# VHH binders against Putative methanesulfonate monooxygenase ferredoxin reductase subunit (msmD): the designs that were tried, part 34

Target 1, 366 residues: Putative methanesulfonate monooxygenase ferredoxin reductase subunit (msmD), of Methylosulfonomonas methylovora (q9x406)
Amino acid sequence: MTSLARADDLAAAPLARENCAVSVETKSGVFGFDCAPGETLLYAGLRHGLTLPHECATGTCGTCRARVMTGEVDVAWEEAPGAARFKRDKGDVLLCQTRAVGDCVLRVPAEVAAKPARHQIPAYRTGLMENIRRLTGDVISFEVALSAPMDFDAGQFVVVEAPGLEGARAYSMVNFTRSADRIELVVKRKPSGGFGDWLFGATAEGAKVKVFGPLGRATFHADEHKNLLMIAGGSGIAGMMSILASAAEADHFRTRKGYLFFGVRTLADGFYLQEFAQRVVEAQGNLEVTLALSHEDPAGADHPDHPGVKLASGMVHEVAGRAMAGRYDDLIAYVAGPPPMVDGALRTLITQGGLSPSAIRYDKFG
Short names: E, the ipSAE of ESMFold2; O, the ipSAE of OpenDDE; V2, 0.75 times the mean of E and O plus 0.25 times the DockQ between their complexes.

## First folded at step 17 (VHH; framework vhh_7aqx_2)

Design u4 (from h5 with Y53G Q109E D111E; at its last look DockQ between E and O 0.03; V2 from the best seeds 0.00; counts 0 for: pae O 9.0 > 2, placed apart)
Fold by ESMFold2, look of step 17:
Structure u4 (fold): chain B 366 residues (1-366), chain A 123 residues (1-123)
Amino acid sequence: as target 1 above (366 residues)
Amino acid sequence: QVQLQESGGGLVQAGGSLRLSCTTSGFTFSEYAFSWFRQAPGEEREFVGAISGSGGETDYRDSVKGRFTISRDNAKNTFYLQMNSLKTEDTAVYYCAASYYDYEWLPREYEYWGQGTQVTVSS
């Protein structure tokens, strides 16, 4: 029956028709969950309360790495940037890009917990796109009115899927509130950036989108009583806005210090500066904000229109390293931005700052 | 099967030198970057230094820079940590780790680890 076997071998693997039982073998135990037809393994595990490793959740970063031990899976995006260095013939996959075909077992080389007390469990929602506004020539803010309220920790993000666009995009919440009926997000337009281009078009306002979240482990919790170091590039600043809002709610800077470094190319590329200046005033000397200019030498040390915002020349991770020398005591660092910026910051915090791994929380956005 | 095995640990007096080795098997050595980490009792594993898979770039924790040197021998599928001017604060279990393509500074980014070798620096 050689001919029949070859025909079956050439056919695309069928998608699952019913829930599949998935088991993950991790550094901290073995966990099971059901994966619905068409659902990615990452989202299924996360919505069951497992703290599976992820940063972008969209295929670009590589953090959701796993190895298929038994069972058949379907990889939705073979060319995903996060899988560029994977050994595919060894069964390496990205959980965020992989769907079950039948029951399967995966190895996840990470510590995983089930439903820890500080963990917000993600859920699927729909939402309506509202209040789309330009902040700069290439930065857009928008809101999503959610189909059901969402609780999230400051620093978390959602994944948004727009109608007619392939793939999902990760965006950190700018706002912070309990039981949110809407979230505020920001995007920096890139060349060939389909979602950003879609936002500039006439059809985005009022459009229905799919939302999954809240996601992310780089979260702020005032009851940890730590000084804050925040290093951000591009739209990575969004999570820092949420962290500052949560810190203000908790009156965190009454007794603790904060340091925010926001990297942009030029002075004109800065946004949210009025908000940062207001937070500096509210913190009464315990919050420092620096705009790091990679392509411009500032005329002075203070922003001309926002005197609470300091200016420095250089890449944001280098500016932060110079400013923070000898000042790393008793803090947690939050880093968010493009991979090269995050890598530079991580190197500085580890090699120069000597921070423990548990004191560094970060998101790489591709 | 991927395997990493440290050797060369032991007891040494402060100011002394020691050379650690990490022998590897089960993957193409030239495709991997390699790192040394260390862990004192009750502490988290911390980055010591790394060497890239190509280009020969190295990086080190500031507290060991100038005292420790990482090198590799592709013919033996082995990489090394030469430790000079040892201090009592260098006492730890030393682990080698491998990462495909490029090295990382955080332990949670590594899939492949050795079993560790004890280094004890006495006064």
Scores: ipSAE 0.470, ipTM 0.834, lowest interface PAE 3.0, mean pLDDT 86
Fold by OpenDDE, look of step 17:
Structure u4 (fold): chain B 366 residues (1-366), chain A 123 residues (1-123)
Amino acid sequence: as target 1 above (366 residues)
Amino acid sequence: QVQLQESGGGLVQAGGSLRLSCTTSGFTFSEYAFSWFRQAPGEEREFVGAISGSGGETDYRDSVKGRFTISRDNAKNTFYLQMNSLKTEDTAVYYCAASYYDYEWLPREYEYWGQGTQVTVSS
């Protein structure tokens, strides 16, 4: 009975006991920052104000690629999807998954500024989990009471670390407010998802979590004075809710049009429907909201319980493509959801809609 | 003795063109990647562009993309920065640099530097 040594005992390489000095060589010059023990290189750089390239900040997208030139580092997640094509033998790493063990020198093949031009510098905060509620069979919303107010742009997200759970999870803010003491987040429960399961547990309410943010570049700005196209799937709707809230605050729909397409499997999987209805009313006809059903045919063109919410059959990107035919003028498009949905939407917007890539802002949520 | 020498700098009107040259000696030219940098008064030295040892790959700062082109002549041990559609913000001292490194990434270290040449773009 050969005791299969559980792979779990691979003794995590000893993390640094002290702050490490990190030097980053970029196209814009060389920058330096300190990395705390256990802190990822990306987060360390970002909190220092560097505009390091990133998208998901959680090991999936690969955008935060870097090469370790000198020094010792520890990779927290060796099998991260974003690193699948990396040349590991050459020292390629994901900044969001790599921790400094000692002083190190990195190369980042991007232009980097010492400070962001428009966005807030992300920071660590402590949060308390509050008002955990089930929205659907597999979608949970929760609030995080933050230890310090956070300014953020609509469409941004935070990374949350929960006690006893490995890894960080990225969640878009649902709400929008200046100097937010509380943020609302949405999670889709996955059968194997530790965080989702934890949220359903009795221990999640009142739990202390670590929050890092705000992050993300798919942000809404009313001063751009563009029509809004929003395509969302699953938990991707969160950022769109924030955008809608920000747009409403700015009275954006007084002079501009908005189109929201939200993809779900069935009618029963829809959520935030009351909020949609309210936003439609507030926009006085300048906001259209469509719930796209991929696995069910709607009985009618409108949601039976929520006037102002339209129903359509099909994949959300297809529904959006059909509905937006000829209406792509003066638009900024926001896309958020599972990678296949995002890819489909991007294809639709570029090929059918003729939108420039610069007019499309997107987040892929795994 | 290793030497990098910039030439071709000067005064030019906005919208004009200028070609900088960096002549090298004292090392095997073909084994090196080359870069251009610039430094405006009161600013930090910034990357402008680079060319691989083979000359098959180039990269540029975003603000100069489409306007600037780097090339190399191995027979002359010289590489160039062609600057078109010059803007006032392009005014700087321009430096050439050499690195023994694969251009897939930024050079690890710039082993050799020129002394710089002044480029002034007037409105």
Scores: ipSAE 0.012, ipTM 0.307, lowest interface PAE 9.0, mean pLDDT 88
ESMFold2 (binder alone), look of step 17: mean pLDDT 82; pTM 0.844

Design u5 (from h5 with Y53G Y101D D111E; at its last look DockQ between E and O 0.01; V2 from the best seeds 0.00; counts 0 for: pae E 9.7 > 2, placed apart)
Fold by OpenDDE, look of step 17:
Structure u5 (fold): chain B 366 residues (1-366), chain A 123 residues (1-123)
Amino acid sequence: as target 1 above (366 residues)
Amino acid sequence: QVQLQESGGGLVQAGGSLRLSCTTSGFTFSEYAFSWFRQAPGEEREFVGAISGSGGETDYRDSVKGRFTISRDNAKNTFYLQMNSLKTEDTAVYYCAASYDDYEWLPRQYEYWGQGTQVTVSS
């Protein structure tokens, strides 16, 4: 059964028998780290504290581009979308899809620091799958009890490797807490199965998984003192939930406004509705939550079962554009979801909203 | 008006091949993901495969993996189902469907459907 490698799949087969010494030439200088057998160059560098460029860390975005100058490497996923335009003959690789076979020298065309200025250094942990529950017909929530507490910023994600499944999957944290012993994740099921199907099966509960993180830079910080615009589609809502939790903890909405637009197809596809309603109440009028229905017209302006959750018809980025007209001041926008949705939202925010790209943080989920 | 129209169905012997086409109009083709479904007599409509909006991702039901391939041509507003090594069990009415942003698991999540095309695989 040739498991069709998804865009977020990472190959696990080790080629090296021992750690490899990796040297990285960057715009900021030269850095070194060890890469374990089977470990990707990106993960190895990141766990050593290097701020290597990345977004998805799963082979899709192309942000972690590097050039192999010397040494032997193995590319786990040759057809990775992020590498589609690479010059392979010149040694271009995705760090997130490349493993060291021997000592190697890489060139990364980016500024890199030896340690993150603000974010936590990611690490490997083990976890136990717990509290797997269906939220909708195609959305599953689950918890991972971590072997060690994890500090993370709201909006970050982890990579999870499950037993019997090829590759790793990236999932945004839904919850927010300091020194988290447990993280909540959400998965939208796809017809091909894979991790989603495994979660829907009886064997996932109690399973031991490998976790790497936290990762990602689309993070919320209350000390920025900005209004929040969040536009999410599908599982992209996960990071927004974390942001809302963090904002609530920081009492952010006492002085700032929040706007959440969650795009779903039908009313029945909505989830976390009770949580939204609660957050709206807690924010005392400073948080607006709108469920955008792309394939159904709502009967009314408000959700019938969840007061405080607004309903609107249309694509989420369009709904957001209409609702946010004239309200883009002192704002940081977070966008997460399918690539077409994200692109639409970005266009709306930049062209209609007049937002600077620096005010927009986004994740594309393929 | 949105339209999806299947073509390419017919009678084929087991082990043979067919290529189905779905021609679309009335919406921005590049913004949609596309799926194929099939329905045999007396059975529920089932997912066959899908292709993402970007065209970079495809998904298939297990029983057709390695035999069926979905592709899209944005210039023609058309996507395809290449069916190889056909089996009698593949006999069904095949439907094309469109969904915004991404392909979905549940049929109800697809707003636009074709009328279907009959595929019959004989022994």
Scores: ipSAE 0.048, ipTM 0.587, lowest interface PAE 3.2, mean pLDDT 89
Fold by ESMFold2, look of step 17:
Structure u5 (fold): chain B 366 residues (1-366), chain A 123 residues (1-123)
Amino acid sequence: as target 1 above (366 residues)
Amino acid sequence: QVQLQESGGGLVQAGGSLRLSCTTSGFTFSEYAFSWFRQAPGEEREFVGAISGSGGETDYRDSVKGRFTISRDNAKNTFYLQMNSLKTEDTAVYYCAASYDDYEWLPRQYEYWGQGTQVTVSS
């Protein structure tokens, strides 16, 4: 049995008892913000409107890299996957896993703005866990009733902390609505997964959780008027549900094409299939959805219970690459899922599809 | 007496190329990192790119990455900015700057500056 829990050998530094002044030196200027006791540097900067670099916000990806120039900080997760290649002796840290001990100055090797151009400024909220239901043997959906309304773009996520669990987890919103008083999230239980196990326990319904967001730059905007390619594995499908809802609201598929590839192990592992079938009908031939089965050969090309959902055998990025040959005209791609799947999809889109990096939006999840 | 002097600025059509040079005197060139900054009318000076004292590490602002290349020639005490695929938004006065041993991103962190050279990109 192998646990995904954080390593016990991290040394804790004294937490600040009062706000610390943080200064970040960036490629586009110097910015300052207050960091509250126990708050990560990433969240403090983001809630002050700074567009600090991040993707996962949970320690996995490394995008929130910074270097401590002066002052002392508390690094909560030294073995975080995102820090694997960091120069620790030079003060490299993950902003999402680091708290201030006192006033400090960081270097952030990115261009940073004082406010986001498009996305909402993230904020802390609490929420109540509600409407927890099992979608498959290892997938559960739930809602969070938020302490304050949240605006978000389709494809964005929140970070959730459950009581008694170490670390925060990122989950893309499944729903799409303005001024949301509730968000819908989905989790796939991993081997040795803490949050998923907690959700399957008796105390999750009605529990109070901490929520920070909205986060993420891999967002859908109908005013860009692009054909859509969506490639998802695991719980990465959640953001695609939100994108499809937003696209439907905008009647996007009246004039644009969409292609969704959802990778699962077997036919029984598929979920949201009724919703996909409904979106295919609604799009009147301009949306194609394929369930890619990595551990099963399907009996036929169409899902037996959900007309309009196609089936294919193979890993999702390979299925997508084969199906999309010659079909990359005027297209933007959204990719979400485990890092190996996302990396494979990115390679395919660049080498086979000829897409520039600016036409590919992605989120890597654990 | 430390001096930096830019040259190579001018008018160029969008999509074209220019090479800026920064000649230096009054210090040991090989011990210094060099940066290019630019300033459009009504804007603050902004970082364009830098090269380390060793010459092996370079860094660039995102909007020029892949289009601009910084290099140095220690034998000529000269530091260069090769600008390709120029866009109208690249129009600015370009400045070279020097810092001992390592480069920085902020103008106030630089001790020595050139006088600037105008680059104008026309559509």
Scores: ipSAE 0.005, ipTM 0.494, lowest interface PAE 9.7, mean pLDDT 86
ESMFold2 (binder alone), look of step 17: mean pLDDT 83; pTM 0.851

Design u6 (from h5 with Y53G K65E D111E; at its last look DockQ between E and O 0.05; V2 from the best seeds 0.00; counts 0 for: pae O 3.9 > 2, placed apart)
Fold by ESMFold2, look of step 17:
Structure u6 (fold): chain B 366 residues (1-366), chain A 123 residues (1-123)
Amino acid sequence: as target 1 above (366 residues)
Amino acid sequence: QVQLQESGGGLVQAGGSLRLSCTTSGFTFSEYAFSWFRQAPGEEREFVGAISGSGGETDYRDSVEGRFTISRDNAKNTFYLQMNSLKTEDTAVYYCAASYYDYEWLPRQYEYWGQGTQVTVSS
């Protein structure tokens, strides 16, 4: 798990009492940045405006792979799932799990840009936990009142670290507003999930948390004037709520089509359905929303309590593939959720749908 | 230091066959997944098919499934694309690519690329 701790929160490595100069050799050039004591290389580079590769930013996906060419580094989580195939002697590391001990040079096998247009630069913030609400038996909505306003693009996420819990967790913003003083987040409680359990506890309301963001490259921009395909599983639906809010602000569906597929196990597991139904009405036939049920066959094609929300049986990527046949014209796809769901959706969109690679944006969450 | 080198491209009549090869060096071949991509004029590179690093599992674009076969020879650090029943729509520059991770379908997910080899299918 990734820690948001800096110089005074954790024991520093012996050589990391000062900022270290880090250089990254990429497919598109060499870039430099300072890495603060205790800070991961990923977060340091991102806050300097570099578009370093990442999806989860928390150690599980592997996307932030790099190789240490010179210098000393400290790997905070050697057993991170994203590093499972790494060879220790070759210097392979995850940028999100690695801290500089001294000045260092790394190779990043990806295209990287510095402060490209429309790029929201991440920053560290603190915030107060507020308005913790149960949406279903295992889904909790909460807000964070931020220490400083945040600009973010729809589809982006933050990493949040709660007091007394080791590691930070990625959560997509549910809301969309410019210069936000607060963000709305949602979490699905997992059987062994510490953050979800903490949210149900008596001390979560009013607690101070650490926040880093905005993060994520799978962003929506209405001025691209594309039809939208949105595929989400579990709490990955949060980013789609943000995208729909941004699209509504721009009146996007006046001239463009939208298709949202939300995968859950059963009808009872669906959430935000009232909000989706309202968005469907507002779009006047240009937005379709389907709840895909992996463990239940629906009695009919429409949700009984939320007219305008369609129902289908199957895994969300399979439901989307069947429904979208012949409908991929002038379209961009946003995919968010657990890695197996995202991989299934990517495979479907590429091998069956034939979408151009630049038309697909996604985030895999651990 | 890492090198991928394609060969076997050329001109072929519709219905014919070609076999492309990708010879690799500068990394541990058996650890990498390999893919073929193709690029027609004016289009982005698109996924054709892949073979996993350790499991030998293959995956293909639907339009080539059953006509194209990917295989690998770890002893020769080489992997192949056998293309049968070729169509004029298969005309493109074909690229081989390598990734540390299995199950990737997008060009930006691949670390290393060959130079490309032209395949032209005439009617």
Scores: ipSAE 0.480, ipTM 0.834, lowest interface PAE 3.0, mean pLDDT 86
Fold by OpenDDE, look of step 17:
Structure u6 (fold): chain B 366 residues (1-366), chain A 123 residues (1-123)
Amino acid sequence: as target 1 above (366 residues)
Amino acid sequence: QVQLQESGGGLVQAGGSLRLSCTTSGFTFSEYAFSWFRQAPGEEREFVGAISGSGGETDYRDSVEGRFTISRDNAKNTFYLQMNSLKTEDTAVYYCAASYYDYEWLPRQYEYWGQGTQVTVSS
């Protein structure tokens, strides 16, 4: 009966008891901010208005790379995927996973501004979980009633921390409204996903959560006056819904065209179909919505229950590539979903569509 | 005595090209990383680009990425800034700088500086 030696609880390095002064050396100059105990360096910098580089803000993308020059820090998630290629011996860290233990100096290899030019400065809010509903077998939507109104751009996301759950999760807003008291979010349930399981539990409704945001740069702006191409998979559709709502509010489709491709496995895995149908009608022929089925062949070209929603067989990026042939003029593309899907879509848009990288805005959701 | 001297500045039309040179003396050229900075009237001196001591690594400001290229010639104790597709916003005094260990992004981190050369891009 060999006693499996309990992996020694690597005593989490003691967190700072007080605010730490953080200095960040960037390509644009030196910036300073205070980091609260237990707060990640990224969130601390962002809430102070610094335009620190980030994408997922949850340890997966690696965009918020920094080097610790001096001082002591604590890394909350040592095995974060975004840090897999980091040279730890040189002091490389993910800002989104690193907390200050004392005053520290960081180097961030990016241009940074003291304030965002267009986006709102993210902030902490408290939220209450409300209206949790199942959309499909593995997709859940929920609302968060926020402690303070939040202004955000369509396509942005928030990070949510739930009680008793480790780690923060990033979710795109589904809705769009100015000074939002409530946001709608979507989660894909994974067998190993603690947050998804928690949402199905009786304790999630009415639960208090911590929210940080808005975050993200894959945003829609009607004043750009571009056609819209949207490619989404799974929960990536959330940001697209927000974009559609914003576009509708701006009467964007009066003069511009929209194309939405939503990738799902089977017809039964489709959701927001009624909303799609409505948006198509509202756009008076200037919005096309296609549901791409990767694991099922559609019986017809249109959704049987939702007129105006087209059906196609194949991976969503392939379906989009075929459908958009010759129609890539004067557009901004938005891509959101699992990393392989996003990569496929990017490749399609760049190689087949001839789009400039500057015309593509994307979010990878793990 | 350590000396850095810029050359190659001047007036150029938008869309044109210019090559700046920085000739150095008084130190072991191969041991230093080099950078270019620029300063427009009324603005702070800003990082343009850098090349490592080994020459194997380069870094650029986002606004010049793809248009500007930095290179070095150890035999001539000279490093260069090739500027293509110049824009009016590129108008500035350009400075070369040297750092012993690695290139840095902040002017205060550099040990030696040139006197600067004027680059003017006309519309």
Scores: ipSAE 0.024, ipTM 0.474, lowest interface PAE 3.9, mean pLDDT 90
ESMFold2 (binder alone), look of step 17: mean pLDDT 81; pTM 0.832

